# Ledger of designs, part 9: VH-VL binders against Uncharacterized protein y4mC

Target 1, 209 residues: Uncharacterized protein y4mC, of Sinorhizobium fredii (p55562)
Amino acid sequence: EDLSSQQQWPGTPLSRVEALAVLQTLNANLLSNASATLTLDRWCEAHRLAPPGSKIVAKHVQGHDKPANVHIRKLLHVGPNEPIVYRHVRLACGDRILSEADNWYVPARLTAEMNEVLNTTDISFGRAVRSLNFTRTNLTARLLWSPLPEGWDMSAELPVSSSGPLIPPPFLLEHHAVLKLQDGTPFSAVVESYTNNVLDFPAPLLYPQ

## First folded at step 6 (VH-VL; framework fv_teclistamab)

Design a78 (from tg with light chain S31D)
Fold by ESMFold2-Fast, scan of step 6:
Structure a78 (fold): chain C 209 residues (1-209), chain A 124 residues (1-124), chain B 108 residues (1-108)
Amino acid sequence: as target 1 above (209 residues)
Amino acid sequence: QLQLQESGPGLVKPSETLSLTCTVSGGSISSRDYYWGWIRQPPGKGLEWIGSIYYSGDTYYNPSLKSRVTISVDTSKNQFSLKLSSVTAADTAVYYCARGSRYFDWLSYYFDYWGQGTLVTVSS
Amino acid sequence: SYVLTQPPSVSVAPGQTARITCGGNNIGDKDVHWYQQPPGQAPVVVVYDDSDRPSGIPERFSGSNSGNTATLTISRVEAGDEAVYYCQVWDSSSDHVVFGGGTKLTVL
């Protein structure tokens, strides 16, 4: 019961700095690794967001199809007739959804075995294509929400401590990236949004007990 | 059917704050796929982007207006709002709210649905 | 800040092809969107992502984008195409939506 409740961080200046530091730590870890899945596996375990042994599972979302447009084809270096597959997935550890992602990939640039597991299982994309030893080119990384105002470390006025608890919106962070084979050939374009469940643990304690 | 409707005072005095609200119907503002924006058009002039907001509260503002503009969102009412402070006669314009679609352009967005626009006159 | 330049007006005879340009430094590296604004009405997107068309926009509307110039092409122009046309980009270096100044299309 308690595990299903979102932890509310205090709205004090210190708690806001801590929340921003935590979000930027996640941001840095995601940007420095080719696979979001591995970063989220470690995040889930480190913050005990699910029972021990839980692994990230990609839950396919049925519904609205997003066919590749001219821009996505340009990013993938493919012509107008090259087949592109769209995936809409939610990455969950246990019952907590940590990420929602759009993925456009060129199936001809994957092995037949990779395409088969992506079509028939709930495997995450990064895990399915791991043997490609791909690299990630990050195009944008944006905090969709900040507990502190822009420019807080320069000249912006800090929020007052009487603001009440932090109420994060559903999505806190978003990355746009292109995944590339070892030879530099792009094979996947991704939009990855991270949910407020990434902060669903108690705020850090600074004073010794 | 998606519909956007601007509302707010059509007359604002110089030095006051211009306040407009956009009500969204036939679709949810709480969507990962869309940004929500304000664009204005002074009489006989072109389109000028004021700013946009994601339903999370993340904002982007026109640098020329940034010091005077605040855009906010109220997901419970399916609305987003514009406040423009310290207005002058130069702020007289038709103000449009619009939905910015990132469905087919995930590195940028374009405005696929627009409100009908509301004229705001700055006059004493 | 990034600037888009459009000619203020373009005139064309019915049935002919109109070309409306949008100039910007390395605009070919950006995604260009085009809006049609009939007099007294809200803008309507007619071309997005350089060359894609929204549902309901006739195939005679097309776009291209290369180098320093994007172009909206309207073939077999009709009197109902008279409007002001605006180009638009997102400048990711400044997180800024930039509109061109607009081009009034007159069908003679």
Scores: ipSAE 0.301, ipTM 0.708, lowest interface PAE 3.9, mean pLDDT 87

Design a80 (from tg with light chain S31Y)
Fold by ESMFold2-Fast, scan of step 6:
Structure a80 (fold): chain C 209 residues (1-209), chain A 124 residues (1-124), chain B 108 residues (1-108)
Amino acid sequence: as target 1 above (209 residues)
Amino acid sequence: QLQLQESGPGLVKPSETLSLTCTVSGGSISSRDYYWGWIRQPPGKGLEWIGSIYYSGDTYYNPSLKSRVTISVDTSKNQFSLKLSSVTAADTAVYYCARGSRYFDWLSYYFDYWGQGTLVTVSS
Amino acid sequence: SYVLTQPPSVSVAPGQTARITCGGNNIGDKYVHWYQQPPGQAPVVVVYDDSDRPSGIPERFSGSNSGNTATLTISRVEAGDEAVYYCQVWDSSSDHVVFGGGTKLTVL
């Protein structure tokens, strides 16, 4: 949710470049790997966001059910009567929620054991279905917040003054993807939003020339 | 019940900046599921999208208006605002604010709740 | 820029079926949303994602989308359906919300 005030990054030009580089590194790692869970496990450990050995768990969000619309059913290659399960989860490493995700999946394309653990435990979806050796088709990837203005590396003016610390909003990055079995059959459509907790560590100390 | 209400001057002089605010009540602007948009309609003409904003400040603008448009958000007041610079008579229109639902992605982006609209006339 | 084409007007008798078209290059690869705008009122979404209907919209409103043409179908038309109808898509090439020009439905 909120970024800790103790871990706020400075609003200096260097700190803004560092924050963007860190976010784009996370973005690239997420897009390059089929499982967001495994990427977040590694991110949490590398940045010491939780006690050593902590793994991502999925905390179910109650209340809102989003039945699959025509678009989602087309993405999943299923007809109007095929059962689709909706999951709304917050992916946590220790006490930090790193992601909030919507997931529509076709339970008939999973094993009975996978369906059972998804229904009865806090296991993340990617971990539960890992043995499917699935692939990921990324549809969209967007920074919801940038510490630098659009076009900063081309023609846009760079921030000329630090206006205090960076105050990242609750969500910084969002991906839309379809997960596919090894034969190309889609089985899950996901919307994954990444929280400001992904930056909840001290800004890197650099030694410039 | 979710309600959106436009406010701002109904008359703007040519070359000045048109400024409108949308106040959201009965629901939070700070929601993962929605971008908040501005749409205008010149008298007797069709709908034209101006732009949309996420509560993080992330914006999408109509390419034809992008050089003149700024949309901003104030989550503490549950409001978002439109500024359109260098106005001419062609900018005379009813201006609507609306909640845009993405459901899954931008292909599913549509406006599910609209304000009543406010007429802005550009005239001296 | 992507363009949506609608006929400017359609006339229908009460109780009959009105069909309003929205033309666009390969529009069947997009998802079309439809708005009803009664005279002097704000638009209201009546169909989204080609064929889904918001809660509270009568089942006589339906949609389809294939090839180069999307269609809003209003069965058993009532006088209260008289309005201008707009189609809308998202154009991914320019990250742009595109509206059709609108079709005035007259119930005679």
Scores: ipSAE 0.712, ipTM 0.864, lowest interface PAE 1.4, mean pLDDT 91

Design a81 (from tg with light chain K30D)
Fold by ESMFold2-Fast, scan of step 6:
Structure a81 (fold): chain C 209 residues (1-209), chain A 124 residues (1-124), chain B 108 residues (1-108)
Amino acid sequence: as target 1 above (209 residues)
Amino acid sequence: QLQLQESGPGLVKPSETLSLTCTVSGGSISSRDYYWGWIRQPPGKGLEWIGSIYYSGDTYYNPSLKSRVTISVDTSKNQFSLKLSSVTAADTAVYYCARGSRYFDWLSYYFDYWGQGTLVTVSS
Amino acid sequence: SYVLTQPPSVSVAPGQTARITCGGNNIGDDSVHWYQQPPGQAPVVVVYDDSDRPSGIPERFSGSNSGNTATLTISRVEAGDEAVYYCQVWDSSSDHVVFGGGTKLTVL
C-alpha cells in the first residue's frame, strides 16, 4: 500500500478555494523562476514533504527514447545533424515524486563537466546547469485539473459540491519551456508535469479550532 | 496491440443528445504522452475534429462545437466518451475515436491509432 | 479561422510519383501530419511531423513542409494507394486541430 498522496483535502467550497490557491501559488513560483528544481527544493522543504534537508533527485525513466523532431530542432536553433540528448526523469523529494519531465538538450552548449555529471549521477538538470545562469521562456502553462469549475468566480450557477473528498488525478500542472544561455541561445526544451504529490499535505486551517 | 472501439446508438432523434463511448484495449489510457480524441466525418465529406481529453479530465474542444460537446474519461474502465447535445441532421456522420500522440507540444499532435468508426444517423 | 487547402483530386499512372499539396498561410512554421483513408476504412497516419514516417509505412511515402505549402510525395505508386489523403495541423491561436478538405488519389 502506498501512503504517499493518501492525504485528501475536503470537497468543501473553502477547501476547493484553498487547493486552487495553493496550486496557483506553485504555478506562479515555477513560472517566475528559471529552475524548476530549485523551486521544488523550496516547495518540498516549506510543505515538509520529505525529511529536513532533502533535495530534489532526478530518477531516470527507462524504456522511452524520444529523438528530437523537426519542431524541437527549430526551437533549439540546430540543424538536422546536431547531437541532441533526450532525458526522461522523475524528480523526487525523499520518496515522493513531484514531477515527471522530458528534456531535449544540446550537449555542445553545456560544459564538459555538466555533461559528465548528467550522464553519471542522479543530479537534476537545473542543478547541473545552474552555473550557466540561464533564462526560461515559458511557451505554455496549463492546469490539468482544477478543484473548481471554469468560471467559478463569475457564474451565479456555479455547482460547488461539498460531498466527498477531493481526488486529484496523477498530474495537476504542465509546463512547456525553452531554456536559454545568457546570450539568448537556446540549449534545452522541456515538458514538465507536476504530480498530485505537490498537494500531499494537510489542507490549511484558516479559522480557530 | 492497441485497439480502440466505438460503441453507442446508431440512431438519435433531432434535439436529443448523441452519446458514444470508446473502449481502449492493449494499452493504458492513463499515459502522460497522449490525449484521446473524437473526429467525425459526414457521409461524402471530410474529417472534422470534435475534441480531445487527457486522463486527468483536461479537455480541448473544437470552438464551433464547444457549446454542445462534453468529453469525459473513466480511467478505471479504460474508456472515454462523447456527448453532443441538441443534435440536428447536420450531425449525421461516422464518428471515430483516436489516440492523439504529442511528444513536446501541440504542433506535434497527431492521431496514431484510430477506431473503426461508427455511423450515427440523426433522424426522426 | 485557419484553413488548409488541398486539391480535390490527383490522378497518376502506376509506378509514377504522386504529389499532394496542403496550402496554408505560413504552414512551414507548423508541423504537418498526413492521413490515408482507403474507401470505407478508418484513416491511417502515413507521415507525421512534416517528414517522419510511422513503422510499417513504406519509404516511398515522404513529406516536406516549407513556406505556405506542405507536400506528401508517394513514389512508385501502386493501385493499393488509392485513397483520400488528409493533411492536419494544430492551430495554436485557437487550440484547434485543423484538417484539410482531402485529396482523392486515383491510380489509372
Scores: ipSAE 0.712, ipTM 0.868, lowest interface PAE 1.6, mean pLDDT 90

Design a83 (from tg with light chain D29E)
Fold by ESMFold2-Fast, scan of step 6:
Structure a83 (fold): chain C 209 residues (1-209), chain A 124 residues (1-124), chain B 108 residues (1-108)
Amino acid sequence: as target 1 above (209 residues)
Amino acid sequence: QLQLQESGPGLVKPSETLSLTCTVSGGSISSRDYYWGWIRQPPGKGLEWIGSIYYSGDTYYNPSLKSRVTISVDTSKNQFSLKLSSVTAADTAVYYCARGSRYFDWLSYYFDYWGQGTLVTVSS
Amino acid sequence: SYVLTQPPSVSVAPGQTARITCGGNNIGEKSVHWYQQPPGQAPVVVVYDDSDRPSGIPERFSGSNSGNTATLTISRVEAGDEAVYYCQVWDSSSDHVVFGGGTKLTVL
């Protein structure tokens, strides 16, 4: 029940391949599903990052407001005077922050109930708007860190084996996307950065010791 | 206030590696919002982007320079550095470091703070 | 590779309006950023995301972008506006920053 142990991945070639495969699995799951929140719910449970039954909550980051620029308004198909709400949140599963996200949304394209729960609770955006059955248009997806060098599967020289563990930076993956209603109307533009906590579980052992 | 300062040798011999460091003060390199870039300008000519780096080590390089360029970051010193190998006279330029800001995506990527620039001459 | 084309120079009298163009194939689908480089100084961003201005840049500076041409407009030109102006975009096909060749604005 207590999943407070921190784990590090070895710097061996096999462990590096495993880490990359895991990161690309997360990347693929996030890109193929409309809701990042629901994908992270499954990821947290599957990798036991928090006690059983834990769900993603959005912890608001207070401080700086980022009003929508002209580009965001074009992406959302709104004029200069249409209200847009900015949210800056950290998505947590138990004590682990799995993502930090910026979200610009058009409140007039949500229901009054959705707007109220987003304003008054720690509900994640994807969960709050789930009943819209929205779709996701991915604009960019980028690994911010890789355990293997670019071109490793083609001709690039692999790193020398080391006894030291992998030391992932704070953010490993970033997505930019537009969320759309069933009729294609955009209602949210998001920047989602995923933390090194997405790898904070024991490296799989694929061969007997 | 944010300050960027280039440093490194002002004279490099042909075929050697040009090495520059940018020291950032008044702000942290370890920020989710910024990629840090190098731009150069040959005397009397225009601006050419060399590349940009995130504090994680993620890089984007000008395709024309990619085979010769390495940009690295040292978050403990709040610095990022440029290495350009196999230099020729065509690499003589003022080299600028700059902070690149993305508001939402790469289409909004622009440089909001620049260093003063440092002249590097490639000559024997 | 994506190319941005600027006129090499533009001349204008004080108090008049200067227009500096930046040509690129379907540039209206990109966001254009503009830099002012006074002689012997580092560039300073004067317009970003087609038409937005950084804090401290006068309202005399404005931008537009549509079709194959982006334009930086400087109204009521002052002697201090004399500089080389560069446009800049991000080219998503090769993930790189592209600068125009620069336009020298001379205030006669």
Scores: ipSAE 0.720, ipTM 0.870, lowest interface PAE 1.3, mean pLDDT 90

Design a84 (from tg with light chain D29Y)
Fold by ESMFold2-Fast, scan of step 6:
Structure a84 (fold): chain C 209 residues (1-209), chain A 124 residues (1-124), chain B 108 residues (1-108)
Amino acid sequence: as target 1 above (209 residues)
Amino acid sequence: QLQLQESGPGLVKPSETLSLTCTVSGGSISSRDYYWGWIRQPPGKGLEWIGSIYYSGDTYYNPSLKSRVTISVDTSKNQFSLKLSSVTAADTAVYYCARGSRYFDWLSYYFDYWGQGTLVTVSS
Amino acid sequence: SYVLTQPPSVSVAPGQTARITCGGNNIGYKSVHWYQQPPGQAPVVVVYDDSDRPSGIPERFSGSNSGNTATLTISRVEAGDEAVYYCQVWDSSSDHVVFGGGTKLTVL
């Protein structure tokens, strides 16, 4: 159980390559699953980010009302007067927040029971609507930070550092997606940002050839 | 109340580097909801976007200026900065810093708060 | 490179409706934002995401965006609306913010 401080990766070229590989592995895992929550459950367990048995919980963030704009309404195939609910949550395993998510959904496209649990509990959106057997259309997947410079694999000089550890910013990765019912009807537009806590485990030790 | 304030030399010599800083007060630069940008306006002409930065350090630059521009962010000081190298008289302009607000699509953001602008003249 | 075309000037009498156009290839697939720049002042956003208004901007400002033309409409024009108006998009194909050339609105 190592929950007290963030693991800092060395700033060496090798460590930077390792960090990028790990970050891209998370990126690929998130893109290949309809539920970010389930992917984060497995990530938390695999990297021992929280005590054994910890599951992702959604904590509501107050004071973040963002009404759906015209663009979001177009993505959801709804008119200007259709009710849309906005939800801002932090996804945590143990004491570590792994993600912040914005969600605009059409409550008329959910069941009454789903709307009730979303309004009254800290359930994650993906868990609450699981029985819809929804699909995910990924619109964007973007690294917000890279331990290596742009073009590093195409002649850019790699940073040489012996001065200290990597200092990742608060958010490393962001996905935009639309969630759709089995008949293709969109019901939710999501923005999911992933924190530097996703790298909060010891860097792998690799020896040069 | 959110305020953005440009600062830096108002006069830069030809061939030197123009350096400006934007200080953000009344709000945090360390937010996933915002980009922070630089826009310039030569006297009597229109607006030209220079570039934008996310608090993570991720940058977007105007292709016509990319070889000369560096934008950086200092979240500990709640500031972001512009460096434009090898300046000429054509770089004389009012320089604005601005906050880019986004909802769903972070790259379709609009500039919801602007600094008052600072005139930079390139002259000996 | 993506280009936004605005008329250089539009004249209108007080109380009338001004329409400022922003032309761009398939601009209807993009989100258009509009800025008002009064003489000697920094720009202020008056319409964003095609048709939404920031708090404090009067209802007489409205926007539309379809096909190859976005339009800023200012109803019941007042002398204080005299300014240069700029449209703006993000062009995903070139990864940059594009501004129109600006339209000077003259009242009376």
Scores: ipSAE 0.159, ipTM 0.674, lowest interface PAE 5.4, mean pLDDT 87

Design a85 (from tg with light chain G28E)
Fold by ESMFold2-Fast, scan of step 6:
Structure a85 (fold): chain C 209 residues (1-209), chain A 124 residues (1-124), chain B 108 residues (1-108)
Amino acid sequence: as target 1 above (209 residues)
Amino acid sequence: QLQLQESGPGLVKPSETLSLTCTVSGGSISSRDYYWGWIRQPPGKGLEWIGSIYYSGDTYYNPSLKSRVTISVDTSKNQFSLKLSSVTAADTAVYYCARGSRYFDWLSYYFDYWGQGTLVTVSS
Amino acid sequence: SYVLTQPPSVSVAPGQTARITCGGNNIEDKSVHWYQQPPGQAPVVVVYDDSDRPSGIPERFSGSNSGNTATLTISRVEAGDEAVYYCQVWDSSSDHVVFGGGTKLTVL
């Protein structure tokens, strides 16, 4: 809510356009790749959000259990008695949480080794199941916040620079997707929300110095 | 537990802006799991969704009302508000605020807690 | 825009079963939620996600959703069940919460 401990971007028109461009670049990269984890690995390194070589780890969130309902079972093409595992995790690089995710998966559609690693380590889901060479069907993608007003490209008034720095809310993007095996069988349904930490680096300078 | 309470003027003149606030107590509006909505009901008629807001400021509006509606959120006061401009007698209704809950996405969106409603009459 | 169709009224004797339908094109592909609105009161959700019940709602309330019709079933109807019942879906093509027109359940 208060971003005083994060790198704040100016509220100038240029900075707002830069922030939107950066945010939409992340959005496009997430939508064009099957694994959010691998996209976030690259994002973390490219923007130096953590020490060099840091990898995304999944931190389990307690007390937010959401058993699979009828709609999740329909998305996963499973009957009422098929076991489904729910994971609620925060994806972190170093000390920064970049994403909070809900994941419902069908353990019978993973290998025994994958299930073991997911149950016993802080490995992210995408990394654990990487060898499945899965595909992603994006169901929804939504920008939860914008540094520019709706219709800015269609003659809406731009914010004045005297408004102060940008104050992004805790979550900026949200994606809903189904992950599928190479034969098209769904094995995971995910809700992925991306935090304001994805912008926690200095606003780019356009002039080289 | 969770309580939602509508407040605002019960009488609005034609062509003016209708303004209502919903105060949320017993729970935080700053939650990833919920949207907060406005629903209205003209006397003797059915429910009509006006719009919903996420605590980030992200909004969805009923297409038939979109040009006249603004919903905003104040997380520091745990409140969200409705403004409906250029009102006519057709806007006379009981206005409800409600919490929208979902498991996966908007395909599972439903209203699990409602305010008691406030009657707004549009008359000169 | 997406439309939900409900019968205007249903009448039933105490102890009988009431069935309230909600019609929509390929409604089985959507999550259907049901609200009970007693006279002069705010709506209360009685069934969500087609067939799930909130805590505090009696087992007499159940739901189903297949093809073009969703159904709210109230078994062993009591006088206190008299209310207007609304179905509701989210229409993803227009980002719109859609309510049915409501069905008045009369218990005679």
Scores: ipSAE 0.501, ipTM 0.796, lowest interface PAE 2.8, mean pLDDT 88

Design a86 (from tg with light chain D50E)
Fold by ESMFold2-Fast, scan of step 6:
Structure a86 (fold): chain C 209 residues (1-209), chain A 124 residues (1-124), chain B 108 residues (1-108)
Amino acid sequence: as target 1 above (209 residues)
Amino acid sequence: QLQLQESGPGLVKPSETLSLTCTVSGGSISSRDYYWGWIRQPPGKGLEWIGSIYYSGDTYYNPSLKSRVTISVDTSKNQFSLKLSSVTAADTAVYYCARGSRYFDWLSYYFDYWGQGTLVTVSS
Amino acid sequence: SYVLTQPPSVSVAPGQTARITCGGNNIGDKSVHWYQQPPGQAPVVVVYDESDRPSGIPERFSGSNSGNTATLTISRVEAGDEAVYYCQVWDSSSDHVVFGGGTKLTVL
């Protein structure tokens, strides 16, 4: 019986609106900032998902090698023989994994120091390359789960009042993006999926009962 | 080993709803790397995509079938299902369920595992 | 709606090279996948993302994709390669998985 998990997000209309607002706030913050890592640092701290001062750490997922295909090479403006490094990581804040990400990058477009840090530590990609002052081109942003049906604000039938809590699936949000140097040269292509742990805090109490 | 198995009635009357279920074994439907789809093939004809679902419930439908088709997922049973309403003789086909594997473009997936297919005949 | 065009049939002698084309407007900008469907069986993917092969598919199967034409090439054709072959893309403008009409490969 985990009472805190059970009480976090009721299936009531108010709770569903709150959950959607929170998810779209995260979505907007992620899309408005070049670094997902820095956005997640703030999110973790603001929602007390880990002890104060906790920072995002990238845990490498081993045993999974996904070489860049022809379309990733087109996104990165590189030929068939240019070396590309693939990273599969889980971004964790304390004990909570907030994101799982695929990253294909062109090591020749990073400094030697950046490549060394990425190869030898649990540093997140965005933190390692921060001094590039890169920009982000968002290609897709999809909400994988919604507590309210599509068109809820336009007369779509609302869910029948639920006696049980919301049960979000493992991933709620996914972004595809290309990261670019200040001159517009692409250096990384990313697929970033965000876990249900981003909602793992009690629903705000905005109205008594 | 991953296996997909279609099940449901092999005979449906015109104007009724065709209902099929795909049971997935040897692997989990709850994965960020996969979509789950329905493809059909009328006798002697080619493959036609009906639609796909992500385990979150997010769906994509063939525009020509969108008004009649509903795909749903039940992650607790490791199953996904197809309902096609108002059927006619033109809906007679072998129906396949399949797993769509993706790389970067989440909807540019290929179907790497297929069920054996189930023939559904629409006849009075 | 986006359309993929395949020849209805291709004939080749054993040991020779078969080439099956898939035509589509700017198909070279899309990820093309190829499926083999033996008679009475479910399709199996033989080439994906233009030129990659799944584990267990022989090196004789290869793909290319440029401009308006994608091609599946089968070298040193064997009798067991007889099947209908389908190309497939995802069309981002319509959010639609599109299959070609299929090409029946006959080995004489």
Scores: ipSAE 0.352, ipTM 0.711, lowest interface PAE 3.1, mean pLDDT 88

Design a87 (from tg with light chain D50Y)
Fold by ESMFold2-Fast, scan of step 6:
Structure a87 (fold): chain C 209 residues (1-209), chain A 124 residues (1-124), chain B 108 residues (1-108)
Amino acid sequence: as target 1 above (209 residues)
Amino acid sequence: QLQLQESGPGLVKPSETLSLTCTVSGGSISSRDYYWGWIRQPPGKGLEWIGSIYYSGDTYYNPSLKSRVTISVDTSKNQFSLKLSSVTAADTAVYYCARGSRYFDWLSYYFDYWGQGTLVTVSS
Amino acid sequence: SYVLTQPPSVSVAPGQTARITCGGNNIGDKSVHWYQQPPGQAPVVVVYDYSDRPSGIPERFSGSNSGNTATLTISRVEAGDEAVYYCQVWDSSSDHVVFGGGTKLTVL
């Protein structure tokens, strides 16, 4: 499961506006919901990125271990000796990787059942902890790529003449957040990056009805 | 092992464009975990950040240099480059390339690996 | 126009504790990173993100920040610690990486 790019969207002004609208719709849905996993489940189904009924699975990524530093421990309201688990995963629906995420969580704030499921299966974090009915505090959100230039809705000129196909980079969006139990206790700090596969469907065809 | 190496002319004439390339070996530029930056240091002076680039092409520039600076990345060659236009004697400095490593905060990264630096003198 | 202010120099005897300050508006709310630059060499990060250390950096190096001051503390100072030390932050309001002016640590 490699990351792929959406290169079949035309580079026309209309297609660029469509791509930006689609990206901002995803961005808004991700920011307004506690679970990125559940948002991606719906996105995958709605855009037919995988066979019907496909659910997001978390594929563990090998690489440098990022132990929680003092800053992350402060975000999580834990002392220096509290165990924290780090996860680096790619969230996939079918063959498409939609997200790559870093997650630092406090296993003592999860149930034993949740910890077991996270340790032994490819279940995504958001699905594993869904019954906590957690809330999300978004710290930062940023587009890593835009199909339209800065100031496009003001005085900046649109790319009207030399537009080739859109060639999005591997990652398009990134969010930083803290996940909190219903009593406000933080239990997870996350960095979530979203791949160009979120646009890997045909550009919308807009017709008057 | 990760190494960064600056290359480019050591002498640039006033009003010309200073052009440097950083070659990364032992690691990949194509990673969401890292920013790639240029920092300069005039002889006997302190460090000044020029700008940084993410492998997607997203750039951040020092506002004081923004009108003259372009940083670009070539993931196929595992390189990133600096162009500084309209140079003057004030641009004489050792130029470093460096990897910015991040944990959580968006742009709160630290430079964990540095090139050895290359002296660029602006002189006729 | 965010500015970090460091004293130009600090002198300590071997085995003593050196404290190098970095002044900045509300710097206590920022992740502060510290670099050691030995004469004629590239900088090396010694403390990052409050008080974490890279692999290979001795536990003698630590950081703290509160209010308008960040401090790099070097305990049991050795002659090999002589260098210029720089603090660094990201200033989100001005969207740039800011370095302090540097502090030359002299070990007697």
Scores: ipSAE 0.241, ipTM 0.678, lowest interface PAE 4.3, mean pLDDT 86

